# VH-VL binders against q0aze0, part 140

Target 1, 268 residues: q0aze0
Amino acid sequence: MKIILVNNRFKENTEKKAQEIAGQLSALNVEVIIDNGLDEPYAGTVDFIMVLGGDGTMLRAARRYGQRAIPVLGVNMGTVGFLSNIEINELAEYLPLILREEYSLEARMMLEVAVFQQQSLLTRVFCLNELLLRSNSPRMLSFALEISGQKLEPYRGDGLIVSTTTGSTAYSLSAGGPIADPQLDAFIVTPVASHIINKRPLVVSPEREISLHLLEEREAIIGIDGQIKMDFGAENRVLIKRAPHPLLMVNLKAKPFFTSIDRSLQRQ
Key: E = the ipSAE of ESMFold2; O = the ipSAE of OpenDDE; V2 = 0.75 times the mean of E and O plus 0.25 times the DockQ between their complexes.

## First folded at step 7 (VH-VL)

Design B1 (framework fv_inotuzumab; at its last look DockQ between E and O 0.02; V2 from the best seeds 0.00; counts 0 for: pae O 15.6 > 2, placed apart)
Fold by OpenDDE, second read of step 8:
Structure B1 (fold): chain C 268 residues (1-268), chain A 121 residues (1-121), chain B 112 residues (1-112)
Amino acid sequence: as target 1 above (268 residues)
Amino acid sequence: EVQLVQSGAEVKKPGASVKVSCKASGYTFTNYWIHWVRQAPGQGLEWIGGINPSGGYTTYRRKFQGRVTMTADTSTSTVYMELSSLRSEDTAVYYCTRDYEGTYLVSPDYWGQGTLVTVSS
Amino acid sequence: DVQVTQSPSSLSASVGDRVTITCRSSQSLANSYGDTFLSWYLHKPGKAPQLLIYGISNRFSGVPDRFSGSGSGTDFTLTISSLQPEDFATYYCLQGTHQPYTFGQGTKVEIK
């Protein structure tokens, strides 16, 4: 068995912990590759991805490996989040199940985000949570939203979030978006401080495509999962659609979403 | 082995432009951002901006916007930084450095050897 | 802009000494996901800067064990447990969380 350990190098002592886990796995004749983000994603075939850290680490892992149809286990390291399945101190207990591949998988829809300048592709990113368009100044944005070619009325406000159902408990929630069942595939389009009072979030079919562009020259930013930031201007467009492959999240431990949602939200 | 090799020292007059190159090798060129950092004499390190060789997206420190242009040539695995309207304050050693994750200057790991740019009348 | 202040600006030390350099930012360097983009670099004249520590406390490949990093939020520390002759240089912290990305002003470690 070959496992990638994805650790959060932006947390204290994460490398040391990753090495410890690697040692334990190696002692069990498991081939281990540690991915701390400094190197290119491992290109070889692997059987399992273990994410050591919180939601941020999972998001990074999803972007790096999510399109490879590899089981991804979130192992929490003392943080509060929605994307980890077990705690680090539980790893030893569940390790036999991992090695025997006795676990269930939950497919989580990802976004495919493409940013253009005129007709040129600047970047294409797959992400687990959301795409954010926001103003980079105290002034509101005026931007066009199109859904499957349907042009909505121009938006005016601080910005807009296009989120997966997984991302519904992330920034979208803070912006007033609905909490969505992670077993549901859908886009959640949540306005950020809209000029229109009580502007409602949209729940959109994953079969549709979403496009955004500014209607005037303004300083804006594109944010992806809170970890990628790009300047965004009138010359740019963003196209969002369902990623061709979902993230395969490992379920070793029962983690009832709705019974724990209140607890998790209160802790944040 | 990852290497960033920069072009040689430059001497320029005020108002002129300078273009420094940074040739990358030992890794997939389009997978990593390249950032530029400078150090003026007796001063610390200062971030200038960065470019994603994949697509050519750039981000600049505001103080340099309008004067700096970064470009990437994927065929030669080379990144360029051009600084125009040079002034004496631009005299510095300029470094290119590699970083992988987005536009954030997360943890540049490999650096070029530096290029001295001297601006004097 | 996020201000990053190192202390001290310079220090004199002898081989074998324990050296501590601090870096303080004007605001938290942790993002919304708790990621902290704080790195430490060693820089010698005429040479390229070298990454020592990333993510607060992670030693870069090839970096000796005598180098360690710690901290959280706005306060960070680089420690050299036993200074070696090759360690006399200027050290910089870097925050990569907020744009524009900023370095500390540097700490020059000189031989006593």
Scores: ipSAE 0.028, ipTM 0.575, lowest interface PAE 5.2, mean pLDDT 90
Fold by ESMFold2-Fast, scan of step 7:
Structure B1 (fold): chain C 268 residues (1-268), chain A 121 residues (1-121), chain B 112 residues (1-112)
Amino acid sequence: as target 1 above (268 residues)
Amino acid sequence: EVQLVQSGAEVKKPGASVKVSCKASGYTFTNYWIHWVRQAPGQGLEWIGGINPSGGYTTYRRKFQGRVTMTADTSTSTVYMELSSLRSEDTAVYYCTRDYEGTYLVSPDYWGQGTLVTVSS
Amino acid sequence: DVQVTQSPSSLSASVGDRVTITCRSSQSLANSYGDTFLSWYLHKPGKAPQLLIYGISNRFSGVPDRFSGSGSGTDFTLTISSLQPEDFATYYCLQGTHQPYTFGQGTKVEIK
């Protein structure tokens, strides 16, 4: 068995913990590849991906490996998030189940984001939460939104979020979007500070293609999962569609989504 | 073996432009940002800006906005930094460094050897 | 802009000494996920800066174990447990969390 261990090296003591876990796995005859997120994703075949960290580390792992149809387990090492399944102090208890493949998988949709300049593909990335188009200056954007070739009336405001259902509790929530059951597949399209009265969030089929472009030159950016930033001008177009493969998340322990989000909202 | 190799020293007059190159090898060029950092004589290190070679996206420190342009040539795995309207204060050693993709400067790990740019009348 | 201040600005030391350098930021270097992008560099005249520590406490590949980093929030420390002849250099911390990214002013470690 070959496991990728994705760790977040931007918090204290994560290296020591990752090395301890790698040692435990090696002692069980598991080959371990450590991914610190600072290098190219491992290109070889692996059986399992273990993510040590919070939601940010899981988002990175999903972008790097989510399209490979490999089971991914989130192991929380501190702050409780939405994308981890077990705590680090529970890992030893669950290792035998992992090695025997005694777990269930939950499929989480991902976005495929393609950014073009004229007819040339500049960048293609996958993400678990969302794409954000936003103004990078005090001036509002004027932009066009197309859904499966249907041209909507122009948007005027600070931007737009195109989110997965998993991303419904991330930036989309902050911008006024609905909370969605992550077991559903849908795009959530949430305006950011729209100047046009009654522009509402949209929930659309994941089989739709969503296209965005600016109607006038402005300083704008495209953000992906809050981790990747790209400049976006009037010569650019972004195409968003459902990624070919969902992220396969490992469930070893029941994690009640609705009670977790309800408690989180009460803390705010 | 990861290497970043920069072009040679330049002497320029005030008001001129300088274009410094940084050729990368030993890794997948488009998977890493290239950032530029300078050190003026007797001063510390100062971040100038960076470029994502895959899409050409750039980010610049505000004080250089309008004077600096970064470009990437993926066919030669080379990044260029052009600084215009040169002033005496721009006399410095300029370094390129790679850093993994993203919104943050996380661990610029390999550096070019540096290019001395002297601006004198 | 986030300001980063190192202390001391310079120090004199002998081979075998324990050296401690501090880096303090004007605001927290943790992002919204709790990730902290603080790194430490060694710089010698005529040479490129060399990464020693990234993400507060992680040694870069090939860096001797006498170098260690610690800290959180706004206060960070680089320690050299037993100074070697090749360690006489200027040390810089770098915050990479908030744009514009900023270096400390440097700490010069000189031979006595």
Scores: ipSAE 0.436, ipTM 0.769, lowest interface PAE 3.6, mean pLDDT 89
Fold by ESMFold2, look of step 9:
Structure B1 (fold): chain C 268 residues (1-268), chain A 121 residues (1-121), chain B 112 residues (1-112)
Amino acid sequence: as target 1 above (268 residues)
Amino acid sequence: EVQLVQSGAEVKKPGASVKVSCKASGYTFTNYWIHWVRQAPGQGLEWIGGINPSGGYTTYRRKFQGRVTMTADTSTSTVYMELSSLRSEDTAVYYCTRDYEGTYLVSPDYWGQGTLVTVSS
Amino acid sequence: DVQVTQSPSSLSASVGDRVTITCRSSQSLANSYGDTFLSWYLHKPGKAPQLLIYGISNRFSGVPDRFSGSGSGTDFTLTISSLQPEDFATYYCLQGTHQPYTFGQGTKVEIK
């Protein structure tokens, strides 16, 4: 069995613990590839991905590996979030089940995000939580939202969030969006400080295509899962679709969304 | 083995431009950003900007905006940095370096050997 | 711009000495997820900079154990526990969290 161990090498303790876990797995004849985010994602075939860290580390793992239909387990190293399943001190208890593949999977929709300059593709990225369009100056943005070719009236404000249901508890929530059941597939479109009073959050079918572009020259940014930030200007547009594959999250320990929601939000 | 090989030293007059090349090998060229850093005589290191070879997305330090252009040729795995309107203060050794994440400068790990550009009248 | 200041600007030391170099930034180098993009480089005249430490404390491949890094937030330290002849060089810290990315002004470590 071959696994990828996703680690956050920019925090003390997680690197040391990752090496300890890699040693334990190697002693059980498991081949381990450590991904610390510094290099290209491992391209070879693997059976399982173990993410050591909080929601941020899981977001990176999802972005790098989420389209490969590989089971992904979140192992918390501190503050409990929405995306970890077990604690690090429970890993030894669950290792036999992992090795025997005795676990269930929960599918989580991802976004496919393509950023263009004119008609040239600049970058394509997958994200688990959200895309943020936001002003990068004191001035408001004026921007267009299209949903499957249907042009909504122009937006004016600080920006817009296009989120998955998994991302509904992240930035979208802070901007006034609803908490959504992560078992639903949907886009949640949440305005950020809109000056147009009738611009309400929208819940949109995952079969739609969402397009954004600026209507005036302004300095803006596109943020992806709060981890990727790109300059965005009047020459750019972004297209957002449902990604071809969901993230396949491993369930070893019961973590019901609704009974745990206050607990998880409080820990952030 | 990862290698970045730069073009040779150049001598230029004020007002001219210079185009320095950086040829990458030993890894998937389009998956890593190339950044440029210079060191003027007796000075420290200064970041200039970077390019994503996939699609050619660039970011430049504001000081160089309008004078610097970075391009990539994926068929030869080569990045170019062109600096125009040269002045004597641009005399420096110019390095290319790679980093996986171009939104941040996380750990520029492999560096080219450097290219001395001398601007003199 | 984020200012990154190294101390000292230069120092004289003998082989076997313990050396510490500090790097102080004008603002936190941690991002929203607690990732800190602070690295240390060794630079000799006529050669490319060499990565020693990334992410505050992680040694790059092939870097000897005598090099270590520590710190958080705005204050960071590179330690060389026992100087070797090949360690006489100029050292730079680099903050890669905030554009424009900035190097410290350098610390020249010279033989006494």
Scores: ipSAE 0.066, ipTM 0.634, lowest interface PAE 7.3, mean pLDDT 87
ESMFold2 (binder alone), look of step 9: mean pLDDT 93; pTM 0.944
OpenDDE, look of step 9: ipSAE 0.000; ipTM 0.448

Design B10 (framework fv_inotuzumab)
Fold by ESMFold2-Fast, scan of step 7:
Structure B10 (fold): chain C 268 residues (1-268), chain A 121 residues (1-121), chain B 112 residues (1-112)
Amino acid sequence: as target 1 above (268 residues)
Amino acid sequence: EVQLVQSGAEVKKPGASVKVSCKASGYTFTNYWIHWVRQAPGQGLEWIGGINPSGGYTTYRRKFQGRVTMTADTSTSTVYMELSSLRSEDTAVYYCTRDYEGTYLVSPDYWGQGTLVTVSS
Amino acid sequence: DVQVTQSPSSLSASVGDRVTITCRSSQSLANSWGNTFLSWYLHKPGKAPQLLIYGISNRFSGVPDRFSGSGSGTDFTLTISSLQPEDFATYYCLQGTHQPYTFGQGTKVEIK
């Protein structure tokens, strides 16, 4: 068995803990690859991915490995998040189940984001939460949204979020989007500070293709899961569709999504 | 072995343009951003901007916008930084460096040897 | 822009001395996930900068264990526990959290 340990070296004690866990796994004849985010993703065959950290570390792991159809387990190191399944203090208890493959998998849709300049593909990335289009200046954006070839009336405002259901509790929530059951596959399209007051969030089929382009030259950026930032101008177009493979999240412990989000909202 | 090799020293007149190259080897060229940093004589280090060779995406420090252009040639694993409308204040050693992340400058780990650009009449 | 100030701007030291350099930012360098992108570099005239420490406290591959980093929020420290002859250089901190990314002004470590 070969396991990738994805850790966040920019949080206190995570590297020491990753090395400790790697030693424990090696003692059980498990080959361990540590991914601290500084190098390109491990290119070899892998059986399991263990993410040591919070939601941000899981988002990085999903971007790097999510399309490989490999089980990914989130192990929380501190602050409780939505993408972790167990706490670090519980790992020893669950490790035998992991090694015997005694767990269920929860499929989470991902976005495929393709950015074009004219007809040329500039980049193609995957993400678990969302794409954010936003102004990078005090000027509001004017942009076009098309859903499966249907051209909507132009948008005016600070931007737009195209989110997965997993991302419904991230930036989309802050912008007024709905809370979605992560078991559903859907795009959530949430305006950011729209000048047109009646622009509402849209919930659309994951079979749809969504495209965005600017109608006026403005300083804009697109953000992916809050971790990747790209300049976006009027000569650019972005196409968003459901990624070919979902992220396969390991479920060792029941997580009551709705009670967890309800509790979180009361603390905001 | 990861290596970034830059083009040689340049001497330019005020108002001219200079184009510095940075050739990468020893890693997958399209998986890392290349950033440019300069140091003027007697001054500290100054970040100029960066490019993602995969898509050609760039980010520039605002004071250089309109004068700097970064490009990448994936067939030769080479990044170029062109600075136009040169002034005496642009006299500096220019470095390229790689970093994995595009949103943050996390750990520029390998650096080119530097290219001295001298702007004088 | 986030301002980064190093202290001292220069110091004189002997081989074997403990050297401490501080770096202070005008605002927090933690991003929304609590990650802090503060790195330290050694720079010698005629040579490229060399990464020593990234993410506040992580030594880069091959960097001697006499180098250590610490800090949080806006205050960061680089420590050299026992200065060696090859350590006489200018040291820079770099904040990589907020664009435009900014270096400190540098601390020159000179031989007595």
Scores: ipSAE 0.006, ipTM 0.566, lowest interface PAE 9.6, mean pLDDT 87

Design B11 (framework fv_inotuzumab)
Fold by ESMFold2-Fast, scan of step 7:
Structure B11 (fold): chain C 268 residues (1-268), chain A 121 residues (1-121), chain B 112 residues (1-112)
Amino acid sequence: as target 1 above (268 residues)
Amino acid sequence: EVQLVQSGAEVKKPGASVKVSCKASGYTFTNYWIHWVRQAPGQGLEWIGGINPSGGYTTYRRKFQGRVTMTADTSTSTVYMELSSLRSEDTAVYYCTRDYEGTYLVSPDYWGQGTLVTVSS
Amino acid sequence: DVQVTQSPSSLSASVGDRVTITCRSSQSLANSFGNTFLSWYLHKPGKAPQLLIYGISNRFSGVPDRFSGSGSGTDFTLTISSLQPEDFATYYCLQGTHQPYTFGQGTKVEIK
């Protein structure tokens, strides 16, 4: 068995903890590859991915490995989040189940984001939560949204979010989008500070293709899962569709999504 | 061994353009951004911009927009920074540096040796 | 632009001294997931900058353990627990969270 341990070097002591866990797994004849985010994603085949950290570390792991259809387990190390399944102090208890493959998988849709300059593909990225189009200056954006060939009336405002259902509790929520059951597959299209009174969040089929481009030259950026930022100008177009493979998340114990989000919202 | 090697010192007149190169070796060139940072005499470090050699995507500090251009040649693993309309205040040592993530400037870890650009008036 | 201010601008110290340099940003350097991209560099005349610390407190490979970083939000500190002769240099903090990425003005550590 070969496992990738994904950790976040930007959180205190995580690399030392990853080395300790790698030693424990190696003693059980498990081959371990450590991915701390600084190097390229591991290119070889693996059987399992263990993510040590919070939601941010899981988002990075999903971007790097989510399209390989390999089980991914979130192990929380401190801050409670929505994408981890067990706590680090529970890992020893659940490790025998992991090694015997005694767990269920939950499929979470991902976005495929393709950025073009005119007719040339500049980059293709996958993400678990969302794409954010945002103004990078005090001036509002004017931009076009097209859904499966249907051109909507122009948008004017600070930006737009195209989110998965998993991402419904991230940026989309902050911009006024709905909370979605992450077991549903859908795009959630949420305007950011729209100046048009009738621009409301849309929930659309995950089979739809979404296209965005600027109608005026402005300073804008696109953000992917809050981790990747790219400049976006009038010569650019972004195309968003459902990724070919969902992220396969490991369930070792029940985690109550609705009570967790309800508790989180009471703090806000 | 990761290494960034820059072109040699340049002396230019005001209004001219300068093109500085940064040749990378010892890693996968297209998997890291290359950023450019300068230091004018008696001044601190100033970020100019960066380029993703995969796809040629660039980002520049606003004050340099319109007169800086960054390009990458993947066949030679070389990044170029061209600065036009040179002024005396552009006299500085220019450094290239690599960073993996490309989404934030996380840990520019390896740096070129620096290229002194002198603009005389 | 996010402004980054170092204090002090210069200091005089002797070998073996504990040196503390502070970096303050005009706004929080945490991104939407709580990650903070604050790094520290050592710079000597005629040489390229050298990475010491990244992500507030992570020591780069090969950097001696006398260098440590700490902080959160807008206030960050680099500490040299026992200054060595090779440590007389100018130190810069770098915020990499918000474009344009900005360096502090530098702190020159001079021999007493």
Scores: ipSAE 0.000, ipTM 0.439, lowest interface PAE 14.0, mean pLDDT 86

Design B12 (framework fv_inotuzumab)
Fold by ESMFold2-Fast, scan of step 7:
Structure B12 (fold): chain C 268 residues (1-268), chain A 121 residues (1-121), chain B 112 residues (1-112)
Amino acid sequence: as target 1 above (268 residues)
Amino acid sequence: EVQLVQSGAEVKKPGASVKVSCKASGYTFTNYWIHWVRQAPGQGLEWIGGINPSGGYTTYRRKFQGRVTMTADTSTSTVYMELSSLRSEDTAVYYCTRDYEGTYLVSPDYWGQGTLVTVSS
Amino acid sequence: DVQVTQSPSSLSASVGDRVTITCRSSQSLANSYGNTFLSWYLHKPGKAPQLLIYDISNRFSGVPDRFSGSGSGTDFTLTISSLQPEDFATYYCLQGTHQPYTFGQGTKVEIK
């Protein structure tokens, strides 16, 4: 068995904990690859991915490995979030189940984001939560939104979010989007400070293709999962579609999504 | 050993352009953003902008938009910052710094030694 | 733009003293994921800034444990539990959540 341990080396004591876990796994004849985020993703065949950290670490792991159809387990290191399944102090209890492959999987859709400059592909990125198009100046954007070739009336405002259902509790929520059951597959399209009265968030089929481009030269940015930022101008176009593979999240422990989100909203 | 090594001091006249380099070593160049920060004499630190060497994606502070250009050469692990239409107010020490994140400035951890740019007539 | 104000602007201290520096932002530094990007730097004339603390309270590699950070929302504190001779410097906080990223004006720690 070969396992990737994904950690964040910038969190004090996390690298030491990853080394300790790697030693324990090696003693059980498990080959361990440590990914601290600094090198290229491991290119070889892997049986399991263990993410040590909070939601941010899981988002990075999903971008790097989510398209490989490999089970991914989120192990919380003290940061409260929605994407981890067990706590670090529970790992020893669940390790035998992991090694015997005795767990269920939850499929979470991902976005494929392709950014073009005129006709040339600049980059292709996968993400778990969302793409954000946003103004990078006090001037509002004027931009075109097309859904499966259907041209909507131009948007005017500060930006737009295209989110997965997993991302419904992230940036989309802050912009007024709905809370979505992560068991559903859908794109959520949420306007950011729209100038046009009554522009509402849209919930659309994940089989649809979404494209965005600016109608006027403006200073704008594209953000991916809050981790990648790119300048976006009138010569650019972004194409968003369902990624080929969902992220396969390991479920060892029941996670009560609706009671968790309800409690979180009361604290806000 | 992570190092960022910058080019030497420059003296320019108002209206000229300056191009400062920052050569990275000791890590995977394309896994980190490089940001530029300056300090004018007697003033505090001011963020100018950043570049992702993977793909060349940039973000600039609004007041420098149209005057600043950042580029990266992956074959030499070097980032460049070019500032045009120089004014006396641009006299400062310019630093490059490394940061892991793209959307936020999380922990710019290693810094170049600084490049003094003097703009005077 | 998010304003970041440090207090005090300067202070005088002796070796062994406990020193606290405060950083206050004009709005919350938490992003939509609940993450707060507030870091602290030590800066000496003629040298590059040095990272001390990132993500409010995490000590950077090689930084002595006398340095600690705390805070949330809009109020943040850097504490030096027992000031050493090499600690006489100017300290800056940096908010990295909202563009444009903004440094505090600096706090100069001087020998009594």
Scores: ipSAE 0.000, ipTM 0.431, lowest interface PAE 14.1, mean pLDDT 85

Design B13 (framework fv_inotuzumab)
Fold by ESMFold2-Fast, scan of step 7:
Structure B13 (fold): chain C 268 residues (1-268), chain A 121 residues (1-121), chain B 112 residues (1-112)
Amino acid sequence: as target 1 above (268 residues)
Amino acid sequence: EVQLVQSGAEVKKPGASVKVSCKASGYTFTNYWIHWVRQAPGQGLEWIGGINPSGGYTTYRRKFQGRVTMTADTSTSTVYMELSSLRSEDTAVYYCTRDYEGTYLVSPDYWGQGTLVTVSS
Amino acid sequence: DVQVTQSPSSLSASVGDRVTITCRSSQSLANSYGNTFLSWYLHKPGKAPQLLIYEISNRFSGVPDRFSGSGSGTDFTLTISSLQPEDFATYYCLQGTHQPYTFGQGTKVEIK
């Protein structure tokens, strides 16, 4: 068995814990690859991915490995989040189940984001939560949204979020989007500070293709899962579709979504 | 060993352009953004902008828009910052620094040694 | 732009002293995930800035444990528990949550 341990190199305790866990797994005849985010993603075949950290580390793991159809387990190291399944102090208890492959999987849709300059593909990235188009200056954006070839009336405002249902509790929530059941596959399209009063969040089929481009030259950026940032100008367009493979999240213990969200919202 | 090495000091006349280089080694060049920060004499640190060497995406501070251009050459692991229409106020030490995350400036951890650009007649 | 203000702008201290520097932002530095990108740097004339603390309270590799960071929201503090000779420098906080990214004006720590 070969496991990738994904950690955050900028958190000293997480790196030490990753080394400890790697030693424990090696003693059990498991080959371990440590991914601290510095190098290119491991290119070889692996059986399981263990993410040590908070939601941010899980988002990075999903972007790097989510399209490979490998089980991914989120192990919380301290910060409360929505993407981890077990706590680090529970890992020893659950490790035998992991090694025997005695767990269930939950499929979470991902976005495929392709950025073009004119007709040339500049980059293609995958993400678990959302793409954010936003103004990088006090001036509002004027931009076009096209859904499966249908051109909507122009948008004016600070930007737009295209989110998965998993991302409904991240940036989209802060911008006034709905909370979505992660059992559903859908795009959530949430305007950011729209100056057109009738622009509401849209919930659309995950089979839709979403296209964005600026109608006027402005300073704008594209953000991916709050982690990747790219300049976006009038010569650029972005194409968003459902990624070919969902992220396969490991469930070792029940984590009820709705009561977790309700508790989180009352705390805030 | 991670290292960022910058080009040498420049003296330019007002209205000219300057191009400063930053050569990276000891890590995967395309996994990190390179940001540029300057310090004018007697002033604090000021962020100018950054570039993702993977894809060439850039972000610039508004006041430098139209005057600054950042480019990356992946074959030589080198980032360039070109600043045009130079004014005396652009006299500063210019630093390059790397950062892993794209959307936020999280932990610029390794810095170039700095390049003094002097703008005088 | 997010304004970042440091206090004090300068201070005089002796080796062994406890030094605290405060950084205040004009708006919250937490992003939508609850992460706060506030870092601290040591800067000496003729040298590049050196990372000390990132994400409020995490010491960078090789940074002595006398340096510690704390805070949340808009108020942040760098503490040096027992000042050493090599610590006389200018210190800067950096907010990396909101573009344009902004540094504090700096705090100069001078020999008494």
Scores: ipSAE 0.005, ipTM 0.469, lowest interface PAE 12.8, mean pLDDT 86

